VHH binders against Type II methyltransferase M.MthZI (mthZIM). Designs and how they scored, part 8

Target 1, 355 residues: Type II methyltransferase M.MthZI (mthZIM), of Methanothermobacter thermautotrophicus (Methanobacterium thermoformicicum) (p29568)
Amino acid sequence: MKTTHRIYFKNSADMNELKDKSINLVVTSPPYPMVEIWDRLFSELNPKIEETLIDEEDGLRSYNLMHEELEKVWHEVDRVTAPGGVVIINIGDATRKIGKKFQLYPNHVRTIDFFFDRGYQVLPFIIWRKQSNKPTKFMGSGMLPPNAYVTHEHEYILIFRKEGPRQFKTEEERKLRRESAYFWEERNQWFSDVWTDLTGVSQRLNHKNLRKRAAAYPFELAYRLINMYSIMGDWVLDPFLGTGTTMIAAACAGRNSIGYELDHNFKDLIESRINETLKLSNEIVMRRINDHIEFIREKNGKYYSENYKFKVTTRQEQDIRLYYPRTYKKIKNNEFEFFYQEVNPKKERQSKLNI
Short names: E, the ipSAE of ESMFold2; O, the ipSAE of OpenDDE; V2, 0.75 times the mean of E and O plus 0.25 times the DockQ between their complexes.

## First folded at step 1 (VHH)

Design f10 (framework vhh_7n9e_1)
Fold by ESMFold2-Fast, scan of step 1:
Structure f10 (fold): chain B 355 residues (1-355), chain A 123 residues (1-123)
Amino acid sequence: as target 1 above (355 residues)
Amino acid sequence: DVQLVESGGGLVQAGGSLRLSCAASGFTFGSYYMYWGRQAPGKGREWVSGITGSGDTTAYASSVKGRFTISRDNAKNTLYLQMNNLKPEDTALYYCARDRGYTYGSYYDEDYWGQGTQVTVSS
């Protein structure tokens, strides 16, 4: 098995490189409107935004203008997403005081409205409550009612489906779907509408200005969503690629990817992350296997994996195949091919025994 | 909390045999790779033998291969080391260990070692 990964360093408001209806899954976390670290980026896209924020102190108008910039990208996402395809957007709301007014800017509502208005089915979505070791400051009047404000501790993983359920019309597609299955216990963990077990991640960066943008959603979040909403060999799109998390997660899951990133300075960081991930790629799959073995011993599974001969909970899990990227080839400055090895749980465990 | 309690050490003559046991508690025993290590006086720790959680694969240090046999009983949460043809250079404190768990490019736990059981082989 081989996967292809392409990165375009340009504004994803124009994705002319992609044909209509060519993408099966979009997984992304855009710059968040009204979150201050993104003000400069939005103002560079539309200079009127800086005027409304600073000179006019008009938070609502600024919010609307920022979402108009994101919606240029969502129009392209809509064009390229295939029928039955899924669009997943991780987005946080912003709490902010502009002029004399403190309020929450409900980014998730505006995002839902865009896709719902365009006829997408809004699927049950996930509240991601980040685990943080940092103390949260009290906002507003502290212990005194009524002008104290609730601490904002979660983001939304919004899930939209185009036209209806994906169809699998060939035997090859149905076989690949079965091989792309997840474990019963993974299903029970991943398909909860509240995620509390994932923390945000910081990256080591060569340039301090990139560090603010590199506080992206974690690998595990992208990896779960890709396994939940695509099959091996699918094309995964991230129009706000940043540090490459979605691309790397797609590669680890045996999916192809296309990413767009406005800031060319992320190129070297993405290549570094590819090299780091390849050193640990078999461990990602082995973690899933080890977690499964631990789980299934308590559960006393009823069926057996056809490929790996361990117990599983359901018949749908019997055809699971797990691969990890072993090596990659840079075929162009912005294009990579990953080459895979199917996992052998017994051989991988034996290797771990060598001191 | 994780507990590992070794037993079965003692004094034995060269060419003799001992069987070590390690009673484990506080974790899902059969999900972890387990191993035996040893430390002779004035020397660092050395790995002796290991076994996968399922028990289907084992490995041995070259110094003990063919003489020692590692095994486990997952129903009893117990790890064993059968030591045959013991030599004076096998004299050491023997400890069992739970290997660190692993997830997403990093070990998620630390290795855990028991207190050890003394094995002394006289010439």
Scores: ipSAE 0.000, ipTM 0.101, lowest interface PAE 19.9, mean pLDDT 81

Design f11 (framework vhh_7n9e_1; at its last look DockQ between E and O 0.04; V2 from the best seeds 0.00; counts 0 for: pae E 21.0 > 2, grease 24.8 > 24.2, placed apart)
Fold by ESMFold2-Fast, scan of step 1:
Structure f11 (fold): chain B 355 residues (1-355), chain A 123 residues (1-123)
Amino acid sequence: as target 1 above (355 residues)
Amino acid sequence: DVQLVESGGGLVQAGGSLRLSCAASGYTFSSYSMYWGRQAPGKGREWVSGISSGGDYTAYASSVKGRFTISRDNAKNTLYLQMNNLKPEDTALYYCAKGWDYESYLPSRFDYWGQGTQVTVSS
């Protein structure tokens, strides 16, 4: 098994490297309109944004202009997404005071409207409540009604499907779909519409901006979504790649990927993360297997895995195959191929026993 | 505790110049964006200018663009505002403010404000 990963250091408002209807899954977290850390990036894309932000009365205009820049990317996402493909966008709303007015800028609504107006099905989406320390400062009038403001503690993982359910027309595709299945207990955890168990991932970065971007988009979030909404060998796109989290998660899940990133400074960080991840790639898959074995020990499974001979809860889990990337090859300055080893749970578990 | 101390204000005639300074202490100055704001008699506080942590990005209110220059010396923990071609409408108490991050040089929220330095421009 082999996967291909390409990175383009350019604005994803133009993805001419990608054919129409070639992408099965988009997983991304864009810069958030009206969140101050992104003001510079949006103003570099459109200098009028800086002008409107300087005008204390013009928050709504800034909001609209920032979303117009993101919508150039969403137009390309629409072009490249195949029928039956899924677009997943992790996005937070922004709270901000412009002049005398404090308000929330509802980024998720503008994003939903874009895809809904283009005929996408909006699937039940996920509220991601990041784990954090309890807020010590209250906004507005504190304990005095009605001028106190609620604390904004969550982001949205929006899920859009193009045209309708994906069709699997060949026996080869149907077999690969069965082999890409997840465990019953993973399904019960991952397909909740509220995620409270994930935090940002710490990164060793020299620049504070890069560290904030990395923390906003954790590996486990991308890894779950890729396993939920694609099959092995699919092409996963991230038009706002940053430090490479989506690409690395796709590689760990046996999927191909394409990423776009405007900032060339991420190149060396992405390659470093590839090397680091390969050292731990078998642990990711073995964690899933060990968690499954723990789960099934507490519950009587009725079926057996055909490939690994352990118990499973459902017939649909019997054909699961799990792979991890063992090595990679740099094909070009911007292209990597990963080569895989199928897990051997019996051999791998035995190697960790001191008996 | 964060401490910001403004200086350099005074009385000046229209067309004149002043250089304001803000001495910062109690935090890692080089890690944060900084702002100048002003409050004219009988009015609310207005954003005047902002500068990123490294000095690479600056922005100005339309009313002062081309006349004022914001700068910083991270080795001295000091923020500056060079004010040229002053107008009577520039009369205000001028404040420096600590930004909440390193790159938010555009109008945004501030963590801390200084006590201010008075600028009075006579016609």
Scores: ipSAE 0.021, ipTM 0.609, lowest interface PAE 8.3, mean pLDDT 85
Fold by ESMFold2, look of step 2:
Structure f11 (fold): chain B 355 residues (1-355), chain A 123 residues (1-123)
Amino acid sequence: as target 1 above (355 residues)
Amino acid sequence: DVQLVESGGGLVQAGGSLRLSCAASGYTFSSYSMYWGRQAPGKGREWVSGISSGGDYTAYASSVKGRFTISRDNAKNTLYLQMNNLKPEDTALYYCAKGWDYESYLPSRFDYWGQGTQVTVSS
């Protein structure tokens, strides 16, 4: 088993390297319009934005201009997404005072409107309630009504599907689909409309020397979404790659990926994260197996995985196969091939027992 | 009565250095972010740098990053801009500004501006 991963260091408003309808899943988190840490990036894309923020103090105009820049990318996302493909955008609304006016700028509404107007099905999506380390708070009148404000502490994981449910026409595709299934207890955890429980593996991949540059999302968030909405061998796109989280998660899930990143300085950081992930890749993927073994030990499972010699809850789980990337090869600058090994729970248990 | 008074400008040769100061009074200096801006002759105002109320976060315009350093001394109610490796393009009237809220480290709006101090960088 092998996957391919490419990085293009350029503005993703032009993704001419990608053919029409070639992408099965998009997982991305763009710069958030009207969130102050992104002002510099948007102003570099369109210098009028800084003028509208500072000199004109026209928040609505700033908001519209920032979304116009993102919509250039969304047009390319629409072009490259295959029928039945899924587009997932992690985005937050912005609370901000411009001039004398404080308001929420509803980024999720503008993003939904873009895809809805183009015939996408808006699927049930997720509120990501996260604890911010550096919250911006606007109290308004504090304890006195009616001019106090709610503190904004969540983001959206918006989920769109192009042109109806994806079809699997060949037996090879259907086999890959069955092997790409997830466990019943994972489904119950992952397909929830509120996420508050992002811990574990993502902490280890976000190593202490990896500083926040922007509102990046943790490995576990991308890893869940990729497992939820793609099958092994699918092509996953992130037009705002950043530190490489989506690509690394796709690799750990056995999917191919393409990323666009404007800042070439991320190149060495992404390669460093790839190397760190490979050292831990078996452990990352084996956590899913170990969690299932613990779950099913206390449950009367009716079905059986011959691949891994344990009970499963549903018939659809019987053919699950999990692979982890062992090595990679750099094919050319910014292109990587990953080579996989299937997990082996028995070998890992025996090794630990002997210690 | 919020008052911001800039000083430290002058004429320097390209490649030289200057340190600007901004003395603040009439408000609780340590509770607000502070900013430097500039205006070159015949041009609009340009944001240069910002610093959070506690000094934990700083930000710079791309044109000055790596050459300018913003700092503050909350005990002295004073904002600073250390400008190194000055270029003729840095010639402008430099002014400081009081931020809007406690935790913003990037500008959304300046509440008050100082009168400015002139910096002139010769070839």
Scores: ipSAE 0.000, ipTM 0.108, lowest interface PAE 21.0, mean pLDDT 82
Fold by OpenDDE, look of step 2:
Structure f11 (fold): chain B 355 residues (1-355), chain A 123 residues (1-123)
Amino acid sequence: as target 1 above (355 residues)
Amino acid sequence: DVQLVESGGGLVQAGGSLRLSCAASGYTFSSYSMYWGRQAPGKGREWVSGISSGGDYTAYASSVKGRFTISRDNAKNTLYLQMNNLKPEDTALYYCAKGWDYESYLPSRFDYWGQGTQVTVSS
């Protein structure tokens, strides 16, 4: 098994490299409108944004202009997404004071409206928050009503489906789908509407740049979503690749990926992370297996996986195959290939014992 | 309050070595990745190196790979950058920054930066 990963350092408002309806899954996190760290980026795209922010102190106008820039990308996302494809956008709302006015700018609402108006099925989204070790900062007037504000500490994982449910017409596709199944206990966890357990333990690489780019989300977030809404061999797109988290997650999950990044300075970081993916991927797969083994010890599984010689909860889990990248090669300046091996729990346990 | 204080910069001849330190305070240091950046005169800030919260993973810019080593001591809340075989092109203000250990970006949460330490490499 092999996957291909391509990086384009350009504005994703133009994805001319991609054919219509060629993408199975989009997983991305754009720059958040009205978040200060992104003001420069948006202003570079449209100088009027700076004017409205700084000169006019018109937050609403700025907000709209910023979203117009994102919507250029979303148009391309729509174009390249296949029927039955899924578009997932991690986005946070912005709380900001412009002039004398403090308010929340609802980025998730504007994003939902865009896809909803275009006929996408808006699926239940996920709210997630990582526990911060930072003391809770109270906003507003402290303990005196009414001018205090709720601390905004969550983000939205918005999920859109293009047209109807994806159809699998060939036996090969159906087989891949079966093999791409997730464990019952994983489903129960992943398909919750609130995620509080994202710790990012598996890949703790620096995913921020000096420009305070906030488009990065935890590896686990991307990894879950990819497994939830794609099958092995699918093409995953990230129009805002940033530090490459989506690509790394796709690679770990046995999916192909394409990423766009405006800032070419991320190249070295992304490549560094790609190099570290091999170690990460094995750990992730082993963790999944081990977690399942522990789970099934407690619960009597009704079915049996012949591949891995353990019980599973449902019939749909019987064909699960987990692969991890064993090697990779750089094919082109912007193209990587990963080569996969199926996990062998017995062999891997033995190898760890011998170390 | 989160504070990052860089030290260890100075004047060094080409081929020489420096070790930068960054003292972190005001947050749980061991829970976050860290990175070094630099800004040369007339240039924008560039990423130099990053390290995971536990130190298990490191990354380097191509320009410094093989010459620089990032490390951390979580017990001391300190980030390090060992710079060997320094070149004139390495001359810059070096910044320490708090990383993101897979925390979500929230509008109220910003990365913290130090004031930087000047590294000057003479030819």
Scores: ipSAE 0.006, ipTM 0.230, lowest interface PAE 12.2, mean pLDDT 87
ESMFold2 (binder alone), look of step 2: mean pLDDT 84; pTM 0.854

Design f2 (framework vhh_7n9e_1)
Fold by ESMFold2-Fast, scan of step 1:
Structure f2 (fold): chain B 355 residues (1-355), chain A 120 residues (1-120)
Amino acid sequence: as target 1 above (355 residues)
Amino acid sequence: DVQLVESGGGLVQAGGSLRLSCAASGRTFSDYAMYWGRQAPGKGREWVSGITSSGDSTAYASSVKGRFTISRDNAKNTLYLQMNNLKPEDTALYYCAKDSPYYGWEYDYWGQGTQVTVSS
């Protein structure tokens, strides 16, 4: 098995490298309108935004202009997404004071409206509540009612489907779909509409200015979504690639990927993350297997995996196959191929017991 | 692996115009956002203008907005800055950059620059 990964260092408002209806899954976290760390990026995309941000009465105009820039990307996302394809956008709302007005800017609503108006099905989406310390400072009048404000503690993982359910018309496709299944206990964890078990990440970047831009979702978030909404061999797109989390997660899940990123300075960081991930790639899959073995021991599963010689909860789990990237090859400056090894839980467990 | 060469600078009277060019060697010019920056004598580097890879969106520093126009010709691998109604305060070394990160300015300079001097 081999997967291909391409990075384009350009504005994803123009994805002319991608054919119409060629992408099965989009997983991304865009710059968030009205969150101050993104003000410079939005202002460089549209100079009017810088002007409206300094006008203390003009927060709504800034909000609208920032979303108009994101919507240029969403138009391209719509063009490239195949029928039955899924678009997943992790986005936070912004709380911000402009002049004398403190309010929430509801980024998720504007994003929902865009895809809903274009005929997408809005699927039940996920509230991601980050594991973090409670804020030490409160918004508004502190302990004094009524001018105190609730703390904003969550982001939205919005899920949109194009046209209708994906069809699997060939036996080859149906077999690959079965092999791409997840364990029953993973399904029960991943398909909750509230995620509380994942922390946000602080990226350790060499360049000081790149740290200011690091609003990153964790590897595990991308990895779950890719396993939930695609099959092995699918093409996953991230139009706001940043440090490469979606691409690396796709590679670990046996999916191809394409990423777009304006900042070429992320190139070396992405390559470093690929190298570090390859050292740990078998542990990612073995964690899933070890968690399953522990789970099924207590549950006494009714079905059997001939592939891995262990019990499973459902018939559909019998065909699961798990692969991890063993090596990669740099084909071009912006293109990587990953090569895979199927996991062998007996061999891996024996190795650990013998040490 | 792109070499950037700026040209078109010179001495001009206040109120005059100049057109700067940035020629890129290499085959990836159309893949990248491009920027103009400047550095006046004894001052730090200042961002002037930016343009997306497709040319669909442009941005300008407040000091030059309405007077300068950034454009690109991807077929010719060339970036332009049309400077109108020049002021003595526009006197600076002008340089182009590709793939400038949107946070901060001073870490992505690819050209050697072209000098613009505006006399009053």
Scores: ipSAE 0.000, ipTM 0.098, lowest interface PAE 21.9, mean pLDDT 80

Design f3 (framework vhh_7n9e_1)
Fold by ESMFold2-Fast, scan of step 1:
Structure f3 (fold): chain B 355 residues (1-355), chain A 121 residues (1-121)
Amino acid sequence: as target 1 above (355 residues)
Amino acid sequence: DVQLVESGGGLVQAGGSLRLSCAASGFTFDNYAMYWGRQAPGKGREWVSGISYSGGRTAYASSVKGRFTISRDNAKNTLYLQMNNLKPEDTALYYCAADFTSGYYDEYDYWGQGTQVTVSS
């Protein structure tokens, strides 16, 4: 097994490298309109935004202009997404006071409206509530009504599907789909519409400007979504690649990827992350296997894996195959190939407990 | 812990000049727009001037346009207001503010304590 990964350091408002209807899955976390850390990036994309952040009383014009910049990218996403393809956007709403008005800027609503307007089906989506201790700040006037505000503690993982369910017309496609299945207990964990078990991620970078521009969502979030909404060998697109999380998760899941990133300063960080992840790639897959073995030990499973000689809960799990990237090769400055090892059944077993 | 400390105010005669400074700490200064506001006794707060995160864009209230110049030094985390051709009506407490929000400043904001400017006729 081999996967290909390409990175384009350019504005994803133009993805001319990609043909119409060529992508099966988009997974991305864009810069969030009206969140202050992104003001600079949006203003560099459209200098009018910088002007509106100074002169406007309520921020609505800034909000609209920032979303117009994102929508240039969403038009390209729409063009390249194949029928049956899925677009997944992790986005937070922003709370902000501009001039005399404090309000929430509902980024998720504007994003939903864009894809509704293009005829996409909105699938049940996920509320991601970041794991945290009790909030240490209060919004509004503290304990004094009525000017106290609820704390905003979640982001949205919006899920859109183009034209209808993906079809698998050949036996080869159906076999690969079966091999790409997830475990019953993974389905029960991943397909909840509320995720509370993943912490938000910020990355410490040596260069001050990269720290300001870094957008990161957890590896595990991307890894789950890729396993849930694609099959092995699919092409996964991230038009806001940032630190490379989607690409690295795709590689760990046996999927190809294409990423776009405006900031060339992320190149060395992404390559560093590839090297670190390869050191741990076996552990990622072995954790899934070991968790399954522990789960099934306590459950009386009815079926057996065809590949790994352990029990599974359902017939659909029997053909599961799990791989990890063993090595990679840099083909061009912007293109990588990953080469895979299937898991060894002997590594799946704990020491036999007192036979 | 956000802190904004204004300085440079004082007594000046009509037609004179003053330069105000605002020292900022507790946030990434070069990522936020900055503003100058003022308040005279018995009057509400009035916006005076704003400057973008880069310093490339500035804006001014009509009452001060052509007389005041806002600038910033991102290396020193400092905001400035150069005030020329001062008028008695410019007499006020001057304070700076950062364009970052978190909602919990609805009843109080992180304008600094201010620096008093008094213009004699």
Scores: ipSAE 0.000, ipTM 0.281, lowest interface PAE 16.7, mean pLDDT 81

